VH-VL binders against DNA-3-methyladenine glycosylase 1 (mag1). Designs and how they scored, part 26

Target 1, 206 residues: DNA-3-methyladenine glycosylase 1 (mag1), of Schizosaccharomyces pombe (q92383)
Amino acid sequence: TKAEIHLSGLDENWKRLVKLVGNYRPNRSMEKKEPYEELIRAVASQQLHSKAANAIFNRFKSISNNGQFPTPEEIRDMDFEIMRACGFSARKIDSLKSIAEATISGLIPTKEEAERLSNEELIERLTQIKGIGRWTVEMLLIFSLNRDDVMPADDLSIRNGYRYLHRLPKIPTKMYVLKHSEICAPFRTAAAWYLWKTSKLADYTK
Short names: E, the ipSAE of ESMFold2; O, the ipSAE of OpenDDE; V2, 0.75 times the mean of E and O plus 0.25 times the DockQ between their complexes.

## First folded at step 19 (VH-VL; framework fv_dusigitumab)

Design N03 (from M05 with heavy chain D33Y N35H; at its last look DockQ between E and O 0.02; V2 from the best seeds 0.00; counts 0 for: pae O 9.6 > 2, placed apart)
Fold by ESMFold2, look of step 19:
Structure N03 (fold): chain C 206 residues (1-206), chain A 123 residues (1-123), chain B 111 residues (1-111)
Amino acid sequence: as target 1 above (206 residues)
Amino acid sequence: QVQLVQSGAEVKKPGASVKVSCKASGYTFTDYYIHWVRQATGQGLEWMGWMNPNSGETGYAQKFQGRVTMTRNTSISTAYMELSSLRSEDTAVYYCARGEYDFWSGYTGMDVWGQGTTVTVSS
Amino acid sequence: QSVLTQPPSVSAAPGQKVTISCSGSSSNIGDYYVSWYQQLPGTAPKLLIYDNNQRPSGIPDRFSGSKSGTSATLGITGLQTGDEADYYCGTWDDSYSAGWVFGGGTKLTVL
């Protein structure tokens, strides 16, 4: 784990954090999934605790009854009440419909196509889609496309992770995170994971 | 000490219901899923479902859908599994176990298990 | 419907090594971390290996795990009489009803 070695070598704060949290162990369930699937998982998670979002996403995955994630065409044609029954808000349902339409049109690439695009190209292109902000595209980069150097700097849990790491009196700004995470390159994705995991530590205080 | 302590053995007649309790201690009860797993004599482990103590949301194995209800009382850190319309094949040891999920790390294995509750269904 | 397949039994002499396989699919082992459970006679299962190859505190390093593709393997070296138990693999499955699945179990006999 090059990322763990790099982060542990940055300073005593990072060394301690890597030791406390343990091995870098990202959610790999989306590694082989198409971009639209991860975008939907990220939409489900917007403004919601992980477990509640997971329940919504699992119900959505189970709609087709054949073990296959719903296709973009199936989502395009899916009844509002079916998606509501999974637990999606009306706004999130609109986002799912937009993701489906954008996938059919080719605006959202296939995984194979996305592997050839830069992080910046994907962010600029996909944030034009209604309901898809920078954070949502960063989740795609991290979890489906396995990009190693992504820092979701405006994520509240990441910002609070720096509060913990640097023993700050209050949650720092996005700009603080951007500045102080520069030393984590080229492994900012792993850094983000460790910063998020501070929420699991016994001495963590929101 | 993290532990899950289950209610005592039960003997039931076919058609009845059973409700097994699982009391958590030594950790924040609402942070982990509670799984229910059963095992008939000489058989393997059979997953029945999970319950999120924070919200009460559940996911049941298809085999038990319609017969099982998993609930909790967060004020006493206790999970419950109720199985209805009992039949002799439901004779088994029933375990609770905890597991975790989060968006960044995914699912974990079941790291702490209750001692098991023997449920015997006979007439 | 996914099923995790384990051999029903394995055996070896004290001091030897044994491996126990667990075969699944892309909807379970392929996508999710695998854990292994030891069940000694008359007891509750105990977590033996998590996250494919990690040992909980207190589990000796003669227990190991690995994963390749849609298959996982538990290795036990330096077999002891106390290792006689049933061993189960387990993971999430997101194919039909999205939930946890276990292998059928493997009975280890130490002769």
Scores: ipSAE 0.769, ipTM 0.879, lowest interface PAE 0.9, mean pLDDT 92
Fold by OpenDDE, look of step 19:
Structure N03 (fold): chain C 206 residues (1-206), chain A 123 residues (1-123), chain B 111 residues (1-111)
Amino acid sequence: as target 1 above (206 residues)
Amino acid sequence: QVQLVQSGAEVKKPGASVKVSCKASGYTFTDYYIHWVRQATGQGLEWMGWMNPNSGETGYAQKFQGRVTMTRNTSISTAYMELSSLRSEDTAVYYCARGEYDFWSGYTGMDVWGQGTTVTVSS
Amino acid sequence: QSVLTQPPSVSAAPGQKVTISCSGSSSNIGDYYVSWYQQLPGTAPKLLIYDNNQRPSGIPDRFSGSKSGTSATLGITGLQTGDEADYYCGTWDDSYSAGWVFGGGTKLTVL
């Protein structure tokens, strides 16, 4: 791919990493999910094993009135105890409520509208919502909107990826990642993907 | 009823170690991070680190790297902070505090604090 | 000395409004939520504001928070004598050594 060629050509470190990991195979979702749904899924997954997160999320989906994913209005009006029963923490419930309200107000765009907004525009809009930081929006950009030039520098795994890539004695900062990942443009998402894979390499050390 | 109760005052010699406990009650211990913050007399708040009671994962301030160890016993909902190689400058009130880590927004504020533990380091 | 900068002291008469500023950088306030803490003399800190502008249960609405760019502000209206305390801002910082950072604190005196 163009991304692989670009990254492999940056320097010997990237060339080696691309070679070790292999072909770029991003998990791209073909499902048309609304941004608020994806954000809710992400919130559900917070600090939980994937199995537990999925269980909570599935319970949440099943409580809708019409058998579909709960609407923003349903979420806004949903009883706290019902949400707790699904397994959400109080903090997560606050986040869900904020997401719902932001969706109703139009701050969180529809999928269709989101497709027409730049990364920066989406980050600027969505980070206004309580509980949603830049990293969250970047995840949305990567996994839901399939944007190609996103580097989630706040991600610990990404930072550890650079520790590996550059053979650093300690985990670099977000600023380090941002600075050194500029050359990965316009394929920073692919770069992030490779960095995420570093932890699976045989010579990876914590 | 949510509260953090810390162990009593400590007096230590330079070079010694101190271990402060923080017992949580009124909530699920593993659902919140525990932060440790100290404050010397007449000085501001100084963050020392955090501990995830669920996993045991920790993050320490650079200043305390190599000297501080944060642990927990989940069966008794108790967090511990051990500081070694004590110096006179370590004389302070040490607080544990409950905090959340939000996956989307990152680290959040500390909403419940212990009563503090006075640690005095003197020869 | 502190990563976050606060005025060392502010003062006002009862019933007035005061604001306490907290200035940082893009690596902290610019990117992360700010919280505010009140510390009465001889007591542990108390959370006043979290997530820039949210009040915990029990905190009166005369306390408010705001954030703009790399700066945050705590507002206190209807100042009461009981508000005399030290106030700290805090947030996450990821510039060099990632961790939580506090402001230097502001002593509020009620005249």
Scores: ipSAE 0.014, ipTM 0.527, lowest interface PAE 9.6, mean pLDDT 90
ESMFold2 (binder alone), look of step 19: mean pLDDT 92; pTM 0.952

Design N04 (from M05 with heavy chain D33Y N35H G59Y T108E; at its last look DockQ between E and O 0.32; V2 from the best seeds 0.00; counts 0 for: pae E 2.7 > 2)
Fold by ESMFold2, look of step 19:
Structure N04 (fold): chain C 206 residues (1-206), chain A 123 residues (1-123), chain B 111 residues (1-111)
Amino acid sequence: as target 1 above (206 residues)
Amino acid sequence: QVQLVQSGAEVKKPGASVKVSCKASGYTFTDYYIHWVRQATGQGLEWMGWMNPNSGETYYAQKFQGRVTMTRNTSISTAYMELSSLRSEDTAVYYCARGEYDFWSGYEGMDVWGQGTTVTVSS
Amino acid sequence: QSVLTQPPSVSAAPGQKVTISCSGSSSNIGDYYVSWYQQLPGTAPKLLIYDNNQRPSGIPDRFSGSKSGTSATLGITGLQTGDEADYYCGTWDDSYSAGWVFGGGTKLTVL
């Protein structure tokens, strides 16, 4: 891709990382989904290993026996124990309810509406929702809205990715990530993906 | 080299259980899901579920819910699939295969397959 | 019937090209990467194509994959008698009983 070519050309560290990780292969399952669906997927993933979060999200997707993701109205009215049975914590259930209410009220836009809003407009607007922080909105920008130049600089895996990339003695700060990822523009989303994938490398040395 | 080696063929009577093993080598066992897929003679591939070796978590196809148990022993890099209340239609070759899912990449294809274990259920 | 629809069989002469289709829906092929598997007679399936169009190491470039909308295709050029096998597409499906799904399989005969 253009992103792989750009990143590989930045320096020897990025060239090596792109080669070690392989082809840029982002999760595209949410590309056609409404923003509230991705926000729920991101909430499921908060503070959980990716595989555990995936199990919770799959159970949630399977609640309806008509093959459709639960609607905001269905989530608003859904019994606590149904969501708990999927594996959501009580705090995450509160967040799901808040997402549902915010979608019904129009605070969370439709996908079409969101495509007309800037990254910063969406971040400022959506972080007002209980349980929704900047990272969660960045996941929406990346996976549902396909924004190419998003760097979730406070993400622990991303920060640790720079520790690996630059052979640092300890995990760097958010500010280090913001500064050093400037050269990755306009493909910072792909850069984030590669940094996240460093955790899969044999010489990761956490 | 990455490989999955399965236990030998089994012959069972209806109502019994079978437990198939799948030993992984050449990679970090806990980094990949283990899928179980079966194939009756002359038929297509039928997915049964996956198991996360790191945590022991499972996700079963609805058809097998209540009859299948997928487990592992991480100290010997071995996955297991146990199918209970066997019926004649459970006669098939059972494969283990490794695959991956992560938040950023989504589902990956099943890139390494075991050789298969034939299970025959006959009265 | 299979969630992913493949033709039951295809055939062509050595040296020719074949394509094998895999038709699904927005809940599977539309949302998820497709992989293709070759199963030679009496053997385990082998990953042939992943991520819609990528070849694992050791798979010759006469095998190709593509995806458009809710349909995927496997292409085989320079057909050889050793290509005689069953071919399966596979992907994740988000429908009612979410899980991995395979197509019904396509038997390729080289005449």
Scores: ipSAE 0.424, ipTM 0.747, lowest interface PAE 2.7, mean pLDDT 90
Fold by OpenDDE, look of step 19:
Structure N04 (fold): chain C 206 residues (1-206), chain A 123 residues (1-123), chain B 111 residues (1-111)
Amino acid sequence: as target 1 above (206 residues)
Amino acid sequence: QVQLVQSGAEVKKPGASVKVSCKASGYTFTDYYIHWVRQATGQGLEWMGWMNPNSGETYYAQKFQGRVTMTRNTSISTAYMELSSLRSEDTAVYYCARGEYDFWSGYEGMDVWGQGTTVTVSS
Amino acid sequence: QSVLTQPPSVSAAPGQKVTISCSGSSSNIGDYYVSWYQQLPGTAPKLLIYDNNQRPSGIPDRFSGSKSGTSATLGITGLQTGDEADYYCGTWDDSYSAGWVFGGGTKLTVL
């Protein structure tokens, strides 16, 4: 792929990493979901296994009037106890309510609108919502919107990836990652994936 | 070296409970999930569930819901699987295995296995 | 009976190549990485392939994995007597009543 070619051409470290890891295999969603749905999924998934989160979502969907994913308005007006019964914590319920309100107000864009917004614009908009940090938005960008040039520099796996890549004695800072990953553009998402994969390599040490 | 060492063979009567231990060494116990898989003689592998040693979170296969309990003692890096209301069909070798889940790739397989614990249920 | 379908047995002569198929659905192989396990007689399973096609340390390059759609394949080249074992594919399944799922296993006989 273009990403692999680009990364392999950056320097000997990247060339070696790409060779060791092999083909780029992104874990991306094939379904078109509205951003607010993905954010709710992200929130629901916090501190839970994805299977458990999915179970919660299934219950959550089952209480919808139309059997589909609840609309922002439905979520806004949904009874707290009903949401609790689905398996959401009080904290997560608050987050879901905030996401619903933000969607209704237009702060959280539709899928169509999101596709026309830059990564930076989406990060700026969505991080205004309580409980949504930059990392969450970056994950949305990568796994939901399939953006190719995202570097989650604050991700511990990514930082450890650079520790491995550059053979550093300690985990580098976010700023280090941001600085050194600039050359990975416009394929920083692929770079991030490879960095994450370093932990799977035979010679990886924590 | 990374390894999982399980407790010894068990012989139980129907209706009894069995608790198998799995001691981890060579790695940070709380960093990996523990899966439990059993295998009846001459049969295939059957997944029972997993436990997150860090949080204690568990997920059990539906077949074992209500009968299986997976726990851990982090101070001694040991996972436990208790199966109650034992039946003859529960006769099998029970394995613990180390696994991982990651947001980037999702569910991952079991890269380290215990030696297995034979549990025999007979009258 | 198993969620993932494998041939019950395969056989080949030493030095030959064999392939073992693993068929699933969109809720498992279609969405998640497949791993393969080798189980020698009387021993615990051993991770052979992970992430569809990655080999853990110590696994020779004679072993390969691939995935396409809802199916996965294990390839073994240069078959050796020591490869005689049971092989299982496995992955996660997001269906309502599932979790981790294994194939039924394939017995590989070296002729």
Scores: ipSAE 0.046, ipTM 0.612, lowest interface PAE 2.6, mean pLDDT 91
ESMFold2 (binder alone), look of step 19: mean pLDDT 92; pTM 0.949

Design N05 (from M05 with heavy chain G109A, light chain D94E; at its last look DockQ between E and O 0.52; V2 from the best seeds 0.00; counts 0 for: pae O 3.6 > 2)
Fold by ESMFold2, look of step 19:
Structure N05 (fold): chain C 206 residues (1-206), chain A 123 residues (1-123), chain B 111 residues (1-111)
Amino acid sequence: as target 1 above (206 residues)
Amino acid sequence: QVQLVQSGAEVKKPGASVKVSCKASGYTFTDYDINWVRQATGQGLEWMGWMNPNSGETGYAQKFQGRVTMTRNTSISTAYMELSSLRSEDTAVYYCARGEYDFWSGYTAMDVWGQGTTVTVSS
Amino acid sequence: QSVLTQPPSVSAAPGQKVTISCSGSSSNIGDYYVSWYQQLPGTAPKLLIYDNNQRPSGIPDRFSGSKSGTSATLGITGLQTGDEADYYCGTWDESYSAGWVFGGGTKLTVL
């Protein structure tokens, strides 16, 4: 792809990483889903390891017996104990309710509406919602909206990716990631994916 | 070398239980899920569930919910699958297989398989 | 009971090419990546293709995979007698009974 060519041409560190990880092949399971669905997936994952978060999210998806993801109206009206039984914390349940209300009111756009908004417009609008930070909106940009140039600089896995990439003795700050990822534009989403993949490499150290 | 080595063949009567072991080597056992898949003679592959060796969490296929228990002992890098209330249709080869799920990768392929354990249920 | 549909068998002569199809739905192949497994007689399945079209280390490039919509295809070129096996596609399915699903398998015969 264009992204693989760009990244592998930046320097020897990126060339090696692209070679070790292979072709860019992001998770596309949320690509056709509405923004509120991805925001809920991202909330489920806040401060949890992936497998625990996935178990919670799968139980939530399975609440309806018709195989459809719960609608915003269904989430708004859903009993606290049903969401608690899925494994959501009380704080996350509040966030889900806020996402549902914001979707009904139009603060959270449909996918079609969101496709016409810039990354920064979406970040500014959606971080007004309690429990929704920049990272959560960046997940929406990456997985639902397939935006090419998003760097979730405060993500722990991404910061550890730069520790690996640049052979740093300590996990770098988000500011380090922001600065050193500038050269990855306009393919910072692919860069983030490669950085995340570093934890799967044989020579990775925690 | 990454490998999964399973316990030997079992012969059981209907109504009994079987517990199959799967010993991992060559990688950090707690970093990957263990899936269990079975295959009756001349038939296709049937997924039974997954188990996260780090946390002990499981997800079972609905068909086996209530009859299957997947566990592990991390000190010896070994996963277990126990199937209770055995019937003749449970006669199959049972495989363990390494996989993963995470937020960025999604559901990943089963990249390493055990050699299989034949379980025969007959009177 | 197979959620994914594969032809039951395919055959071709040594040196030729075959393709094996795998048909699913929006709840599985449409949303999730496909993997392919080779099962030689009397052995465990072996991963051939992951993430739709990626080859694990040690799998020759005459094995290829692709995905379009709700269908996936395994391609094998330069057929060899040692390729005689059963081939399975697999993916995650998120319908009512969520979990891994496999095709019914395709027996490849090299004539």
Scores: ipSAE 0.321, ipTM 0.728, lowest interface PAE 3.4, mean pLDDT 89
Fold by OpenDDE, look of step 19:
Structure N05 (fold): chain C 206 residues (1-206), chain A 123 residues (1-123), chain B 111 residues (1-111)
Amino acid sequence: as target 1 above (206 residues)
Amino acid sequence: QVQLVQSGAEVKKPGASVKVSCKASGYTFTDYDINWVRQATGQGLEWMGWMNPNSGETGYAQKFQGRVTMTRNTSISTAYMELSSLRSEDTAVYYCARGEYDFWSGYTAMDVWGQGTTVTVSS
Amino acid sequence: QSVLTQPPSVSAAPGQKVTISCSGSSSNIGDYYVSWYQQLPGTAPKLLIYDNNQRPSGIPDRFSGSKSGTSATLGITGLQTGDEADYYCGTWDESYSAGWVFGGGTKLTVL
C-alpha cells in the first residue's frame, strides 16, 4: 500500500518496523455509523476490556423497541436505571446524556456533516462535550470516519511504540510523538497502527 | 513451548456441576484471554465464553448465562470453567483456547488450544 | 443452525485444489477478521488462518484465506492425505451479546 511504501521509506527504523509487523491491516467497520453512536461506543469502552465493553454496548442497542440504535432523543429521555442495568457507570451515563444532548443541538454532526469537517475541526468541536477528550475523537476519526492522517500522540501504546521504534530508554512524551510523527503524514493513522503493533513483537520489552 | 493443559475426563450426574481446569505455560498468562469452546460428539464447535486473566473479566454466551463461571488463578497460570445444572446435552469435549484480541488492528483468533476435557453427563 | 454457514463436506484427489466457503453477515464476517481452524480426527482444533488471510508459523503456504463482504473462503492447494479433517471458520459477532461464532464445519475428504 501507499502507506507501507511511505513509512518504509522514512528511515531504517520505520523500514524495520514495517517489515517486522507486515502488511498494514487496519480494523475498519463496513457499517456506516453516526458519530454519536461511535462516541457512545468509545465511552462504553473506557476502562473496560473491549469485549466487555461490546457486551454493554450491545445490551444498550437492544433497548430500542424497533431494533435500531437508540436515537439521541431516546438516550436523553432514557431511564437512569435502565442504563445502569446495561452496565454503564454513573459517570458514563452522564457522558451518554451529554452526547445525546450535543447531538440534538447539532454540536455533534451527522455522518454526512462530519465527512466535510477536518480532523482539527472535529477535535475542536467534539472535545467541548463533557467526557469527550481528544483521544476519543481521534478514535472516532480513525475507526469511524476512516481518516488516514491521525496520530493519537497521547495514547500510551503509541508513545511506547516510539520508545521501541527509536530504542529510547524511557517512554517519550506526547510532544515527542507529535514532532517525530510529522514525517509520517499523510499516513499517520497507518503509522499509529504500526506503533501499536510494536508491543506484539518478539523483541519488545516493557 | 506455549501450551494449555487441561484436567482429566469427568463423569457427572444430571444436576451436578463440573469444573475443568486449564493450565497455561510458555507465555505470560495474563496477556491473553482464555476462551472455552465445547464440542459434542459428531457436532461442531460451540463457543461458551471468554475470560481475561489479568482483570478477571468475563463474557459468556447467552446460552450459558447463569450456568457457567469462568475464573483464574494467576499465581499458577490456571483458568477454570465451571458449568452447573448439568444436563445430558452438556456431554461434550470442552476446550480451553488462548485468544488474542487487538483493539487497533482487529487481530483475533484462538491460536493455542488445550487437549480437551471430556465431560459425560449420564444418569 | 450455526451462525456461519459452511458446506458440510468437500472432497478432492491428492494434488488438487479445494475451497471451503464461509458465509456470514455484517455483524460478524462483515466487520471482523475471520479465522480458520483445522481439526484432525480425534484432536483439538488448530489455528490454520487468522486475520482473513494470515498463516501462523508452521502452516504451509498451500493454505490460504480470503474475505469479501460477508463471506470468507479457505483454499487448499496440493491436497495431501494428511489434510483430511474438519475445517471451521470463526469470527467475532456483535449481533447481540458479542462473542465468537463458528461455522458448522466442513469435512474434507481426500479421495
Scores: ipSAE 0.029, ipTM 0.643, lowest interface PAE 3.6, mean pLDDT 91
ESMFold2 (binder alone), look of step 19: mean pLDDT 92; pTM 0.946

## First folded at step 20 (VH-VL; framework fv_dusigitumab)

Design Q01 (at its last look DockQ between E and O 0.50; V2 from the best seeds 0.00; counts 0 for: pae E 7.9 > 2)
Fold by OpenDDE, look of step 20:
Structure Q01 (fold): chain C 206 residues (1-206), chain A 124 residues (1-124), chain B 111 residues (1-111)
Amino acid sequence: as target 1 above (206 residues)
Amino acid sequence: QVQLVQSGAEVKKPGASVKVSCKASGYTFTSYDINWVRQATGQGLEWMGWMNPNSGETGYAQKFQGRVTMTRNTSISTAYMELSSLRSEDTAVYYCARGEYDFWSGTYYGMDVWGQGTTVTVSS
Amino acid sequence: QSVLTQPPSVSAAPGQKVTISCSGSSSNIGDDYVSWYQQLPGTAPKLLIYDNNQRPSGIPDRFSGSKSGTSATLGITGLQTGDEADYYCGTWDDSYSAGWVFGGGTKLTVL
């Protein structure tokens, strides 16, 4: 509600977008999953439909003896062929191994620790891991840690969202998004949500 | 107005194939999944599968694995469902329905727009 | 046999309240959002409730949804003759045979 009010008050473009899309309905995580689990999910989901990714992920989870998500140590020591059988590509397996190692070393924080770290701190810390870019961390911030003020400016859909929002003839740059989204603070996550919804609007064109 | 318009009724022999079309309008075709659901006369709804128009990815119900193919033509915002090796039990009304999923949460939110249905009759 | 269990039929008089239950398991209702569909005789299904308790535009507030654990409930207050229809619950099932699943449907008769 606060986010909607804020965004609607920014300018006529935002007001219109909020009106067209409707109520802000963020996907808030109710489960306290460890960051390494969420990162693994993110990696697993890359370039896949969510349901396809979930199928792989479910197979992966079922490998554990106790029915819980595999520990970093278990992932580190997991047989490559077993991971392949779950449906992971070789590239993704490497990423999962890296995530496991980073968690064991303490580079990837626990959920408890992550909750005490700022967005910038988490970005700086997690992007040190091979295969984990800023965008991935931003997604973690938004969907796992429920941070309210995140703008994934390098996201293609976000950029296209601004193309729509500002009726631009071409897709804007990351810098354009960063500049123009500053006014959305402290509700940039909500702004991002609305921008992601633009492609679903009837008058949206590529 | 958002709508899905399906092709007309089909009559097929056992062993034949049927291909039903579903044309989308009023929204960005590639931004939503297309689901296929059928319903035999006097029976309940039976989900067949989903198709992502953007990537072409599909997921089929186990019952239809190997027998159903869901495709799309993005240039004309049309989805297709082909069912092969038809049996009398395949006689039903077939619906296409728009569905939304969340990439990160893995949540499927259901089917908010439905086609008018296509009657497929399989008889010798 | 449907993965989700609904009563085959319910009935009430105009103006009364009815509830339709939908029972599942941890792999479906327990983990995913439930939607409800209304199917009038001879028509395509219509989305009635999504995300457990949300109403699409045009659906009156006398329709409500709720979810608790592995069960969901559709509530209809101020029953009207026009509400006579089949009602289906549905959700995603995350089992190894992952896919969307419907309940068996409930026939609502307005007395």
Scores: ipSAE 0.065, ipTM 0.682, lowest interface PAE 2.9, mean pLDDT 91
Fold by ESMFold2, look of step 20:
Structure Q01 (fold): chain C 206 residues (1-206), chain A 124 residues (1-124), chain B 111 residues (1-111)
Amino acid sequence: as target 1 above (206 residues)
Amino acid sequence: QVQLVQSGAEVKKPGASVKVSCKASGYTFTSYDINWVRQATGQGLEWMGWMNPNSGETGYAQKFQGRVTMTRNTSISTAYMELSSLRSEDTAVYYCARGEYDFWSGTYYGMDVWGQGTTVTVSS
Amino acid sequence: QSVLTQPPSVSAAPGQKVTISCSGSSSNIGDDYVSWYQQLPGTAPKLLIYDNNQRPSGIPDRFSGSKSGTSATLGITGLQTGDEADYYCGTWDDSYSAGWVFGGGTKLTVL
């Protein structure tokens, strides 16, 4: 409700959007999971906006007979063909192996350690990992670490959300999103959620 | 008014195929997934699969893999479900239903709009 | 032998309350949102509850939903003869071949 009150008070555009979309419903399903699990989920989702990405991730989660998510050591040693059978591309498999190695070495922190690090510290540290970009770390911040003030400004759905919100003739740039989302602080994660929901609105056009 | 309107009843022989249509109106067709659910007389609801109208991607329940095809024509806001190699146990009412997809979890939250149903009878 | 288990039937008098249970597992109800559907005789199912406990517009507040662990519950108060229907729970199952699952259904009789 604090985020909804803040966003609704910004201007008439935000007030209308919050009313049309309704209550903020953050997805907390990864909240109790270790950072490497969320990074793998985010890699599976890279440039896919479909059930295919979810099917890949769910197949990967289910590799173990007992239903436990694979450990970093298990991923490090996992056969390439097993990961291909889940549907991962070769590039994504390389990223999964890099995530596993970085977790074993301590470059990717535990959940407990990550909770003590700032968004900026995590972004700087984790984008050093091959195959891990800023967007992927932003997913970790939002879904695993529950950070309230994250705006994935490069995300095409977010940029389209601002096109809708501000009635723009074309999709705005990353820089437009960064500038205009400043007023959404300290609730930029909730703002991002509302912007992602714009494509479901009856008057959405693209 | 948000609606899903399905094609009329079908009578088929075993071994044939059936293609049911589902026309959407009152919302942006490509922004919601279409699910197909069937129900034999006196039985429960059985999910068959989902289809993303924007991309054409599908996910089928394992029971129907190899027999079901879900497609769409976005220019007329219409989804289709085709079931092949029909057998008597495929006699059922077939529903299309709009599902809300959550990008971040990759899950469906539920099916908020349902078509009226299409009775398919597979006889003799 | 549904993935989601519901009692096959429940009954109560007009004006009373009933609850309908839906039992699942950590791969479905435990991690995903539950929705509930009412199917009146001869009609398509209708969404009653989404996101575990949210009501769509037009659904009266005498219908309620809740979720605890791997179980979900539909509550109906102030029973009316028009509530005689089949009720289904549904959710997403995250198993290897991820997909939607329904409970077996519960027949509500208002006596």
Scores: ipSAE 0.014, ipTM 0.570, lowest interface PAE 7.9, mean pLDDT 86
ESMFold2 (binder alone), look of step 20: mean pLDDT 91; pTM 0.939

